# VH-VL binders against C2 domain-containing protein 3 (C2CD3): the designs that were tried, part 19

Target 1, 169 residues: C2 domain-containing protein 3 (C2CD3), of Homo sapiens (Human) (q4ac94r1171to1339)
Amino acid sequence: SSGLLDVGLRYRRSPRTAEGVLAARTVSISVQIIRACGLQAAAKALAEREPALQFSATVGVNASVTTHLSFLPQGEQRRTHPVACSFCPEFSHHVEFTCNLVTQHCSGEACFLAELLEFAEVIFAVYHENTKSASDIISIESCKEYLLGVVKVPTKELLIKRSGITGWY
Below, E stands for the ipSAE of ESMFold2; O stands for the ipSAE of OpenDDE; V2 stands for 0.75 times the mean of E and O plus 0.25 times the DockQ between their complexes.

## First folded at step 7 (VH-VL; framework fv_levilimab)

Design N2 (from B1 with heavy chain G50N; at its last look DockQ between E and O 0.11; V2 from the best seeds 0.00; counts 0 for: pae O 4.0 > 2, placed apart)
Fold by ESMFold2, look of step 7:
Structure N2 (fold): chain C 169 residues (1-169), chain A 123 residues (1-123), chain B 111 residues (1-111)
Amino acid sequence: as target 1 above (169 residues)
Amino acid sequence: QVQLVQSGGGLVQPGGSLRLSCAASGFTFNDYWMSWVRQAPGKGLEWVSNIYSGGSTHYGDSVKGRFTISRDNAKNTVYLQLNSLRAEDTAMYYCARQPYKSGWSLGNAFDIWGQGTLVTVSS
Amino acid sequence: DIQLTQSPSSVSVSVGERVTIDCKSSQSVLYSGNTYLNWYQQKPGQAPQLLIYAASTRESGVPDRFSGSGSGTDFTLTISSLQAEDAAVYYCQQSYSTPLTFGQGTKLEIK
């Protein structure tokens, strides 16, 4: 609900395929996950209902970010390594999603990438990963990870803007 | 032993509500996505909803806005809140475990299933 | 939504015979080397059980007579040397796109 995530989205061609013709039939959606800030407010807000977050909300969270492009399989989401004990982590992470420019359905209808991007989103989920509990299971009933926030960046502006898209949490 | 034990079914009037529970044991619940899948009497399987290990949720079109999936990782339990029930929601409801590993091909399959809980919506 | 069409809808065969069940997807379920197509067996009165995941990988504890093949849109479940306990309904299922969907099922009966 609070905090900011500094990201960038842009098109990229896939030049490393046989003949330039194949590179012209696919594009990559390049996602940069640069950094986050303001995570203490998010951690404190969650600590009101999640006692396990109370310490981390004071000293720093172990943040990681998942990235999912909404029209791709859920199993293709990617996760950064956690950045330990910070409310302003620097991820400097790059994710590449290769997309077909045109897809064919068995009904005979073509689906263009532009049509998908009109309603699609890049979904970022920011988690705190529990650093404790290398120990037993009954001592602490806390989760391994806690969702701090979700940022959804619509992709429709990629149809218009050459410079890409920047989103905030 | 890995298992999912379900509870919370029953008979409900149209427009009513019900909460299904699915208790997990024998594995690290926090590491897995969980799904609900239903089967109307004599019919095939229909995916209802899933929830990621971190709490992100997704829904089938027929239940979106009426059903809510949630999880309590401390209790190793996933829930499905069924609201605004209709006759066509009558089905056996299964919870299922959904393994996911970044960078590995697992098909996002449902590898462990609960025993099922019957929900009957009848006036 | 991705539609999965299975064929045949029903089949009756003798023990020891080879059975092939096909699943056709309305769209490719392959992305980045990963195939999001799975197969399940459901015996009468029981929950489904996973047989094959990622098109061709046999789940642990599943007999060797079950195998999966295919890529993209066309998939096949093969049961070599059918056993009596294999009588069930078989479903293909895709996890490529939400909503996740199942084929309509193939009922396998033993003569």
Scores: ipSAE 0.366, ipTM 0.760, lowest interface PAE 3.4, mean pLDDT 83
Fold by OpenDDE, look of step 7:
Structure N2 (fold): chain C 169 residues (1-169), chain A 123 residues (1-123), chain B 111 residues (1-111)
Amino acid sequence: as target 1 above (169 residues)
Amino acid sequence: QVQLVQSGGGLVQPGGSLRLSCAASGFTFNDYWMSWVRQAPGKGLEWVSNIYSGGSTHYGDSVKGRFTISRDNAKNTVYLQLNSLRAEDTAMYYCARQPYKSGWSLGNAFDIWGQGTLVTVSS
Amino acid sequence: DIQLTQSPSSVSVSVGERVTIDCKSSQSVLYSGNTYLNWYQQKPGQAPQLLIYAASTRESGVPDRFSGSGSGTDFTLTISSLQAEDAAVYYCQQSYSTPLTFGQGTKLEIK
């Protein structure tokens, strides 16, 4: 029950001059969510436990992907638009996470972004939305989201590779 | 003038479904995260779900796969679809807004709350 | 998940006295100088009301006798001079990561 997610991560020093002094202290981590594949296996596995997914496991899932940097607040998490009825959805989604160059430890000491990135990861979660169930309010299986899989990509390579991190995960 | 007005809820049997609504007024709805928080009788507060205008959603583990949060920005309304209800889902459900600014947060606190709607799941 | 533990669970205090409620987080809720820790007051039969956000900033309309302090994992809500109307349950809450979590609550009664 495995799938793959094609993603790209890039470190950008984009001068965001619009925020003045704050912009000078921030960088952007660019995340590109390109496509997924092999989602049928995941869907079939779930369908064994969730009969409402039997149809979707056959014809295609409605997939969306959440993206989160492990060291950022939850509010920074983003989600792609859903791609309907596909086991190989193409998202072509791009998101940028604003990161502070300097943060603070609980002790009040400064922590550099580089230090965070050494141990951080980008977390992708692929969800299926059962739209048929969503339309049936009286159904026990209505309006459910199902986690198809999670991908975690370490960010440490962003410190070394200017070209970023790309590939299937 | 800033307020959240809730509707929906009621008594439902286990396995049943309900849909809660929360209508916002007096502020720019799309600039805020909207959350649902519930409180079982005599118990503490439990975060259920939140949604942002950009489409991001989060759920508590206890409700994942059963509850669905959505919003209609044109109607300034947030919804919570409760499916496969269990007795332990019995609670007062509150909607609340969360101020948020990308990259810079004021803590994403729940600064405005609805009046609550009671959901009772019982045979 | 981030767990928040409040202490005490309940307290009875006379009007005019100082009250402190502690909240401990299982991990830091600090990011770049922003602390994602909030305090709420809930009176019987009412929805919760925000008192303090970002650990130490009073919400508009909240009396000056309420204050928040702390950093990292240890936080405190202080009522400098308790009033009769302050009888309520108080909750700390973190918005750093999902799931968003609350402390178990502290019931404050007036003697």
Scores: ipSAE 0.023, ipTM 0.600, lowest interface PAE 4.0, mean pLDDT 88
ESMFold2 (binder alone), look of step 7: mean pLDDT 92; pTM 0.948

Design N3 (from B1 with light chain T98Y; at its last look DockQ between E and O 0.05; V2 from the best seeds 0.00; counts 0 for: pae E 5.7 > 2, placed apart)
Fold by OpenDDE, look of step 7:
Structure N3 (fold): chain C 169 residues (1-169), chain A 123 residues (1-123), chain B 111 residues (1-111)
Amino acid sequence: as target 1 above (169 residues)
Amino acid sequence: QVQLVQSGGGLVQPGGSLRLSCAASGFTFNDYWMSWVRQAPGKGLEWVSGIYSGGSTHYGDSVKGRFTISRDNAKNTVYLQLNSLRAEDTAMYYCARQPYKSGWSLGNAFDIWGQGTLVTVSS
Amino acid sequence: DIQLTQSPSSVSVSVGERVTIDCKSSQSVLYSGNTYLNWYQQKPGQAPQLLIYAASTRESGVPDRFSGSGSGTDFTLTISSLQAEDAAVYYCQQSYSYPLTFGQGTKLEIK
């Protein structure tokens, strides 16, 4: 709950190279997930409600981060590899989202990416994977992930700043 | 000339490990998401895992915590590390490419498939 | 998870006839005008091959007799005039959300 996530967002203006003419219709939003800190507080808070997390809240969480652009389908969500047993995990992870320059409203009207980005946000969710549950081979359902926190970064500044958006959130 | 060539697999005992490889050629490997899809004998297709060039990953619930997808962009190769194998993991494993299609972002259809690698988990 | 249910599970049809395979999703796979539904063909002993993406766009090299239609949660793969080489198992697949999922497959046999 009180943790922070160090991230970087960049808008890639040059069309992404893909097959054929598709590259001309897409751009890339680059997201860097650098590190997190203060995850112990979040873990402890969860442990108050979930005793299975008491151990992890003491020794370290297995943290992974999902990244999603608010205007993209859920299928576009991406996740880092987990960093084991740390309250200050270093991810050094890069994720790149290919975005269409033009999309369509339900009405069939064209919507430009710039319009979307003005009101969109990048959503980061930090999860803990309970290894004790993961070791339980009896049930897949025993492998449970716990949400430690969520960070939302508005994308509107990507339209203005060439250097992108960086910092702790 | 665009192709995916798989290697690895074989027979392994329960609890064992295997590493699958998928070598790509004929296209810019780093521009594509790569996935693994498996098919148990006589059964349907099941998505296993996906990875992008930047290292972002996703896993099916049935393999989370046991399987690890990775890629070496310098070698144009995607890997699947299979640990703690179970009998139900027995399947033909396919690697597949996910390109961008017109008007679409990441995570689209699988347009190129490897030839498959058989993984048999049996005591 | 999004579940895809195909119907029928199997069908036997004569050459030249029209074939229709349905795929129903447990939730909409439509977002911002894009439909994240794909169709594959898998012949015996072979890897699957992409037929249709975005619900209705035919993959390059796929014969014109194959077509996809539908929206929201209901989709259809149509073979207008079945050929002998079309004997295969067909799968629908969604790319809307993780985990990516496939239908259970439809086995198409030639009479």
Scores: ipSAE 0.027, ipTM 0.569, lowest interface PAE 4.8, mean pLDDT 87
Fold by ESMFold2, look of step 7:
Structure N3 (fold): chain C 169 residues (1-169), chain A 123 residues (1-123), chain B 111 residues (1-111)
Amino acid sequence: as target 1 above (169 residues)
Amino acid sequence: QVQLVQSGGGLVQPGGSLRLSCAASGFTFNDYWMSWVRQAPGKGLEWVSGIYSGGSTHYGDSVKGRFTISRDNAKNTVYLQLNSLRAEDTAMYYCARQPYKSGWSLGNAFDIWGQGTLVTVSS
Amino acid sequence: DIQLTQSPSSVSVSVGERVTIDCKSSQSVLYSGNTYLNWYQQKPGQAPQLLIYAASTRESGVPDRFSGSGSGTDFTLTISSLQAEDAAVYYCQQSYSYPLTFGQGTKLEIK
């Protein structure tokens, strides 16, 4: 089969409430990036177009994963540390996206988080990173990364499945 | 020097097609998201399309289904394929880059712009 | 879609005076301490140039007479002690959500 990514998604409201009323108008989308497998096939395919990757496609890639929630700004993506020299890396990484339950517009109109989640996705991008060296500091085009694959997980099931979503994608 | 050099504009008939190119140099192209922004004569700026380093694409409502953005990281080039052109697509088209790396607090601004390429759609 | 409304649409001011340009967003462009609101200057016949990013941070090489302020939905570009070369059209722009959008522009002229 092709490369896979083992992830978990959970919807959780703010755990702290000051005595009074609140839930702080804030909820969390919790994302776990557990592990990947089957990355050698992706690395070999990429090495056909990029000779610099031929060694890594044979011995293992330095994999990292970025995570982005589709309705949040692009600058809010998160990234795991790389796992060196593996085609089946274990990340065991947790990220949390704080989201407002309601976003008000200048006109007073409101946008509820549930409306966003109906059509949103969590987007995972898996990269191979080259290692840094003294020559990389000197060179202008050093520190390259190479995209191995992209996984998109719809968030609409979070509206139905209160325990969250988990599995291989 | 950081540079975006554009080409591919010109005069076309309504319903015609063009492909715009934007060649990058002086920076690590793969580290940046790229966009196209247009400006009709005497009008303001309109974002047209964007493409992530990972290849995901986004489009403005006025061009969705007619324009296609793509990138070739080996050639450090971003393209905009303009299909089914209309008179209202007449504009100066700019390519622009957006920083995206984690740890940058840049508002994902368009920090470098190409020189612009004129597209005229006229019968 | 996030609409950005600039005011005034045009302004004519003398050299040495202070100019303010407002930008109002139809929804907040702030997330987790990061503001996705930027300002550009476009002189006649030229491509736009970045002035201010993240609401208040000047781009490298931009004179310190340009400053940005604001939060959430209300933003201001200020030019202290206007110079003749500042005659241009100024745009605010948000990168919070797609589609990315610009304000309609403010034309600054020298009296």
Scores: ipSAE 0.110, ipTM 0.677, lowest interface PAE 5.7, mean pLDDT 81
ESMFold2 (binder alone), look of step 7: mean pLDDT 91; pTM 0.942

Design N4 (from M1 with light chain L100W; at its last look DockQ between E and O 0.30; V2 from the best seeds 0.00; counts 0 for: pae O 5.0 > 2)
Fold by OpenDDE, look of step 7:
Structure N4 (fold): chain C 169 residues (1-169), chain A 123 residues (1-123), chain B 111 residues (1-111)
Amino acid sequence: as target 1 above (169 residues)
Amino acid sequence: QVQLVQSGGGLVQPGGSLRLSCAASGFTFNDYWMSWVRQAPGKGLEWVSGIYSGGSTHYGDSVKGRFTISRDNAKNTVYLQLNSLRAEDTAMYYCARQPYKSGTSLGNAFDIWGQGTLVTVSS
Amino acid sequence: DIQLTQSPSSVSVSVGERVTIDCKSSQSVLYSGNTYLNWYQQKPGQAPQLLIYAASTRESGVPDRFSGSGSGTDFTLTISSLQAEDAAVYYCQQSYSTPWTFGQGTKLEIK
């Protein structure tokens, strides 16, 4: 895959006031998905295998980004809104993941979030939705999404940098 | 009525292909994960593949590169294309839906199942 | 991958008796107060049916003699008073992360 994704990660203490004892034991990982660039090469590469992408590979992709923290359930994955017809989409998307400060290991031992973050990753996946083919009633792929690329950002720096992690990946 | 109705399957030789279909009705199709779960004769349940919304796909290791899951939201149908079939792929294949919403109490359980489709791979 | 191990693999019990089936997960399936562990019943010739989700919540229509308990990595399905129609194979399943995985199953027979 080719292209770059501009993202920001921050560690925030989320004092949720009213939702009970569990809220007091949580923090938030803030994720900013700002923009992507260079998605045309990825689209072209996919178009070699998927003829339905030939048009999008020329004019622009309809991009969305999924975000997942590696230590959270997959059901906690989030997705941006799609940005239509661009190889350099601007998302300006913000999402917060609520994380428990303490989790339990199989051994019954407590595991702190800091321990998890040391080895964890934020996983971004950039998808294209083929909307042009959506007009084709016959095609079962009319609403198919295609993976353009995956970015993995280690979270270990969140333990050190109060300003968070920012940049192109 | 919420239901999943399956079709396809049958007998095929090793290396052959089949396409399974699962038509959903009675619920908002796009709000759910759709998965395929298979069961070899006399064996347990094995998750095969899952798809959410328009195309986020996931596969079990045993079928990666050979099986393709897809969905047509306009038809409320999920498909499983089975290629390069092997004898060990012989099984009853079930489609099932999973609620997929963060913070829900349902925990992404398979709450609705199709009736099953038998796939037999034999020379 | 998360592995689930059930015990026992099979059990024969008389009608009216209490039955417990255990499921152990290779890692915790708990997050933010939600437990991603489910139980299914499969009768011969039928598709599986959801019994319990979120470790302890009964699916609609499931008799109250069925209950789920446990947390973290250790879970139990209990049938308080076994009925003849409860003869089936029972599976635990984790929905914490893909690949979704099932226990090997527990065959429950009626004496």
Scores: ipSAE 0.023, ipTM 0.633, lowest interface PAE 5.0, mean pLDDT 89
Fold by ESMFold2, look of step 7:
Structure N4 (fold): chain C 169 residues (1-169), chain A 123 residues (1-123), chain B 111 residues (1-111)
Amino acid sequence: as target 1 above (169 residues)
Amino acid sequence: QVQLVQSGGGLVQPGGSLRLSCAASGFTFNDYWMSWVRQAPGKGLEWVSGIYSGGSTHYGDSVKGRFTISRDNAKNTVYLQLNSLRAEDTAMYYCARQPYKSGTSLGNAFDIWGQGTLVTVSS
Amino acid sequence: DIQLTQSPSSVSVSVGERVTIDCKSSQSVLYSGNTYLNWYQQKPGQAPQLLIYAASTRESGVPDRFSGSGSGTDFTLTISSLQAEDAAVYYCQQSYSTPWTFGQGTKLEIK
């Protein structure tokens, strides 16, 4: 119940490429990371166990959000720029994940994107990032970032909604 | 010199608990994903659990709900809490790091491994 | 989950010979030009060591006789001229999606 994240998901055609035909067999899942709110509660809860967060939990966090699609490599996750000193940051960030309409298995069976989306999720992780000013003390090493929360949005509604999925989570 | 030095381990009865530690040195610990990989005697490698630099966690199906991975970036240390241990959890446990490079990701292999810590579950 | 199948399971060859080890993935591990397939060497009594990442890129310090190739679902590790110290178990591994998985291993022995 700590914090909320305002996001949008949309099925989109891939940009045209010089290859033409290959682009016609790929599509994009467009992910919008619009804003968050209520991050102070998450920061305060974490600060009970993490002394380095005491100041940020009272004045504002330096929030950033990572996102990835559950059937794609987690190493391909994308990240917003941090928004400094806020419990209600505005990101206005857009990410596209290029997906094949059809994938193949070593057994020769094909798997359509629609089959993947039936059970997939877009996963968002919200972090507080330390600044250089907060970590200037020479003899003390501190964590670079702290996880404030995770949001998972199922993708199955993309199969039936022409306008995509949007809202607070 | 880049090192992962493991500690913990030992003999424990079924249903018991154990905590493994993996201390990192020689690199910027906070920038890396860390994982635990195990190897039962005479068997192959099985990924057990991983933790991203910011604390997001992942688990293999065989340990989900029983094991907990955590990291203390101030101490450059990764932990694996092993609960509800079974005979099948008997293995050499390795910690390993996984590079992540902002903006581009190539392979994300386990490039540095600890020396291993033996966990034996028997009654 | 992504299954990796190695072949052969075991091989015994003489020093100086060429050895190939195959790894087949149950699904593609390629995304956006990045291949999430890696190779490791484990000598008796030691931890695994990274040999090849991204299917074909040698880790620093790995001899030129080790090479990796393949794309999509079919991958090969080649040792061009086998040395005695290459006796080990070799594993392929995918870092595409969790759970990250390994092949069952290929034991390489010197005759």
Scores: ipSAE 0.204, ipTM 0.709, lowest interface PAE 4.8, mean pLDDT 82
ESMFold2 (binder alone), look of step 7: mean pLDDT 90; pTM 0.938

Design N5 (from M1 with heavy chain G50R; at its last look DockQ between E and O 0.02; V2 from the best seeds 0.00; counts 0 for: pae E 17.2 > 2, placed apart)
Fold by ESMFold2, look of step 8:
Structure N5 (fold): chain C 169 residues (1-169), chain A 123 residues (1-123), chain B 111 residues (1-111)
Amino acid sequence: as target 1 above (169 residues)
Amino acid sequence: QVQLVQSGGGLVQPGGSLRLSCAASGFTFNDYWMSWVRQAPGKGLEWVSRIYSGGSTHYGDSVKGRFTISRDNAKNTVYLQLNSLRAEDTAMYYCARQPYKSGTSLGNAFDIWGQGTLVTVSS
Amino acid sequence: DIQLTQSPSSVSVSVGERVTIDCKSSQSVLYSGNTYLNWYQQKPGQAPQLLIYAASTRESGVPDRFSGSGSGTDFTLTISSLQAEDAAVYYCQQSYSTPLTFGQGTKLEIK
């Protein structure tokens, strides 16, 4: 296995009232990124193809996690701070995404967010940052991110399970 | 060839334990939820347990606290640990997959089933 | 928990006739355009096989004489022209919420 993430997802409706025109309501998807484990196996597998990772695959990775909803633009993704030199980082990070019930899923069409969530996913990407002090020009040349793994969690269960979804993925 | 191949059944005394295995091939195992469904002789189908691709689990009321579902994504295998077995646990046990990422994810049906493994609890 | 009640419990019908099997759910299994009700066929000595998912969509390879319909809590499996090979037990099943449940089954026999 390339590692696991311990995450939680919850669905919340943000209250909003409107009268007269198109009534838009917002919902919030709360994402907890608690911790990861087993990252050494992922780092070692990648190091076979990326020599720059050989040291980090031995001593620990500088892990961070991005979170993205599949129906939002890539620029709406959020990232944890990196946790240095660990194969079992604890992030203890919380992110909320807010969306309208009326969203542009397809070009030129409006649809309710609940209909969109039937087929959507929360996408977590785990990265290693291979960085050194910025005080040296050679260390700047060495700065690079490496993708260790991706976890995708379907959002449809959020519409059914009131308490949300939690666990290792 | 998409298939689920089961093993691990047999005859067990009341109070005993048994572990069932279900090995998957022909598809990306990590992209599917897995369930166990049982059928007592001459009876209907009863859902037993489900495990998500990430490891979260659910259990039917009749087996909570006694049965444990697990998966090993590296071996493409789902397991059912049956503890504190009773006579009423005698059944054919099926593993089945549930899609959640494709066109057949509508309904979250059991689209592929294993061949079944008989568990008999008797002294 | 969601209870599924099938009717009839058994039926004996001649080849070529139309057969309907009903499934009633104790609560709605519809959520946001997805209906979490499925139908399975189990022939003697075999594992169940998926026939219909999401109330009305045939699984690939299922003959078009099988169809599903329904809304809310009331669902129907229809076999439009019965073949001898259709003798089996038929189950409805919901994946709306855990515990997942099956109907008690309908035994279909050929006269």
Scores: ipSAE 0.000, ipTM 0.480, lowest interface PAE 17.2, mean pLDDT 80
Fold by OpenDDE, look of step 7:
Structure N5 (fold): chain C 169 residues (1-169), chain A 123 residues (1-123), chain B 111 residues (1-111)
Amino acid sequence: as target 1 above (169 residues)
Amino acid sequence: QVQLVQSGGGLVQPGGSLRLSCAASGFTFNDYWMSWVRQAPGKGLEWVSRIYSGGSTHYGDSVKGRFTISRDNAKNTVYLQLNSLRAEDTAMYYCARQPYKSGTSLGNAFDIWGQGTLVTVSS
Amino acid sequence: DIQLTQSPSSVSVSVGERVTIDCKSSQSVLYSGNTYLNWYQQKPGQAPQLLIYAASTRESGVPDRFSGSGSGTDFTLTISSLQAEDAAVYYCQQSYSTPLTFGQGTKLEIK
């Protein structure tokens, strides 16, 4: 619901090493998850439906962020480490996604990464890990994650801006 | 000892609702994605829905807006709420877990399945 | 959506014989060294069981006679020496992207 996520996206060409055809045909999308703010409102909203979150909504959430490129397999999703007890967590997390310059996503035809990026987005999901609930204290296996918010950043600008995409979303 | 045990289902009229449950045991429930897969009588397998450990959900087009997947990690249970049921929703519904973590991922394969729950939509 | 097409749709084979089932994907399910293609066996009246994941890795407990091969868009499940208990329907499945999809299935009967 509410809150902002400070992120950076950069398009990096993989170093062309003579050793691998693969390296020459891939690039990296660098994603930086810097910090979040305003997560209390989201937590409070959730607490209305989940009483177990009332404590966290007051004192701070244990936030982690998942990152996914819309055109990559679901298994390529990455997650930050959780930052404990904060409504303004600082993650300072970096992740790189290796992307093929040419893929077969388009009905068996060659699809260029540029085409994908034109319509793609980076999806950030901010989660709270509820470790303070009575049910979660008994067993780590009983811990529950709650979605605080989702941020989607279009990748189109990566095609134009060498400096990448940065800012609060 | 790793198992998924399903419950719910049954006969319902078109437009009706059912809630399916799948209770997990013998493994760390939160370390797995959960999915529902259905199979109409005499037909093949169709993926219905998936829920991530954190609660993100995905649905097949045929069930979007009508079905809701959820999970209670405290109870090690995944649910499928079936609303606005149609005759074509008649099927055996299976819950299945999906490994996803790096190093332990099975390519998001369904490595453990429930025994299935029959849902029959008929007037 | 990624479509998976299996061939044959059905086959009858004698015990001890070699069986191959093919699965073709409408697009590559390979990414960054990971192949998101799985094989399942479903016996009558039972839930499906995972046989092969990541195209070629045999699930624990699966007999050695089962093997998976292939890459990109073309995959094959092989039973080196068919046993009577192998009578079942076999499905390929991709987890590359949502919606997750299955092949139409291959019914394997024992002669």
Scores: ipSAE 0.276, ipTM 0.785, lowest interface PAE 1.3, mean pLDDT 90
ESMFold2, look of step 7: ipSAE 0.000; ipTM 0.474
ESMFold2 (binder alone), look of step 7: mean pLDDT 91; pTM 0.945
ESMFold2 (binder alone), look of step 8: mean pLDDT 91; pTM 0.946
OpenDDE, look of step 8: ipSAE 0.022; ipTM 0.614

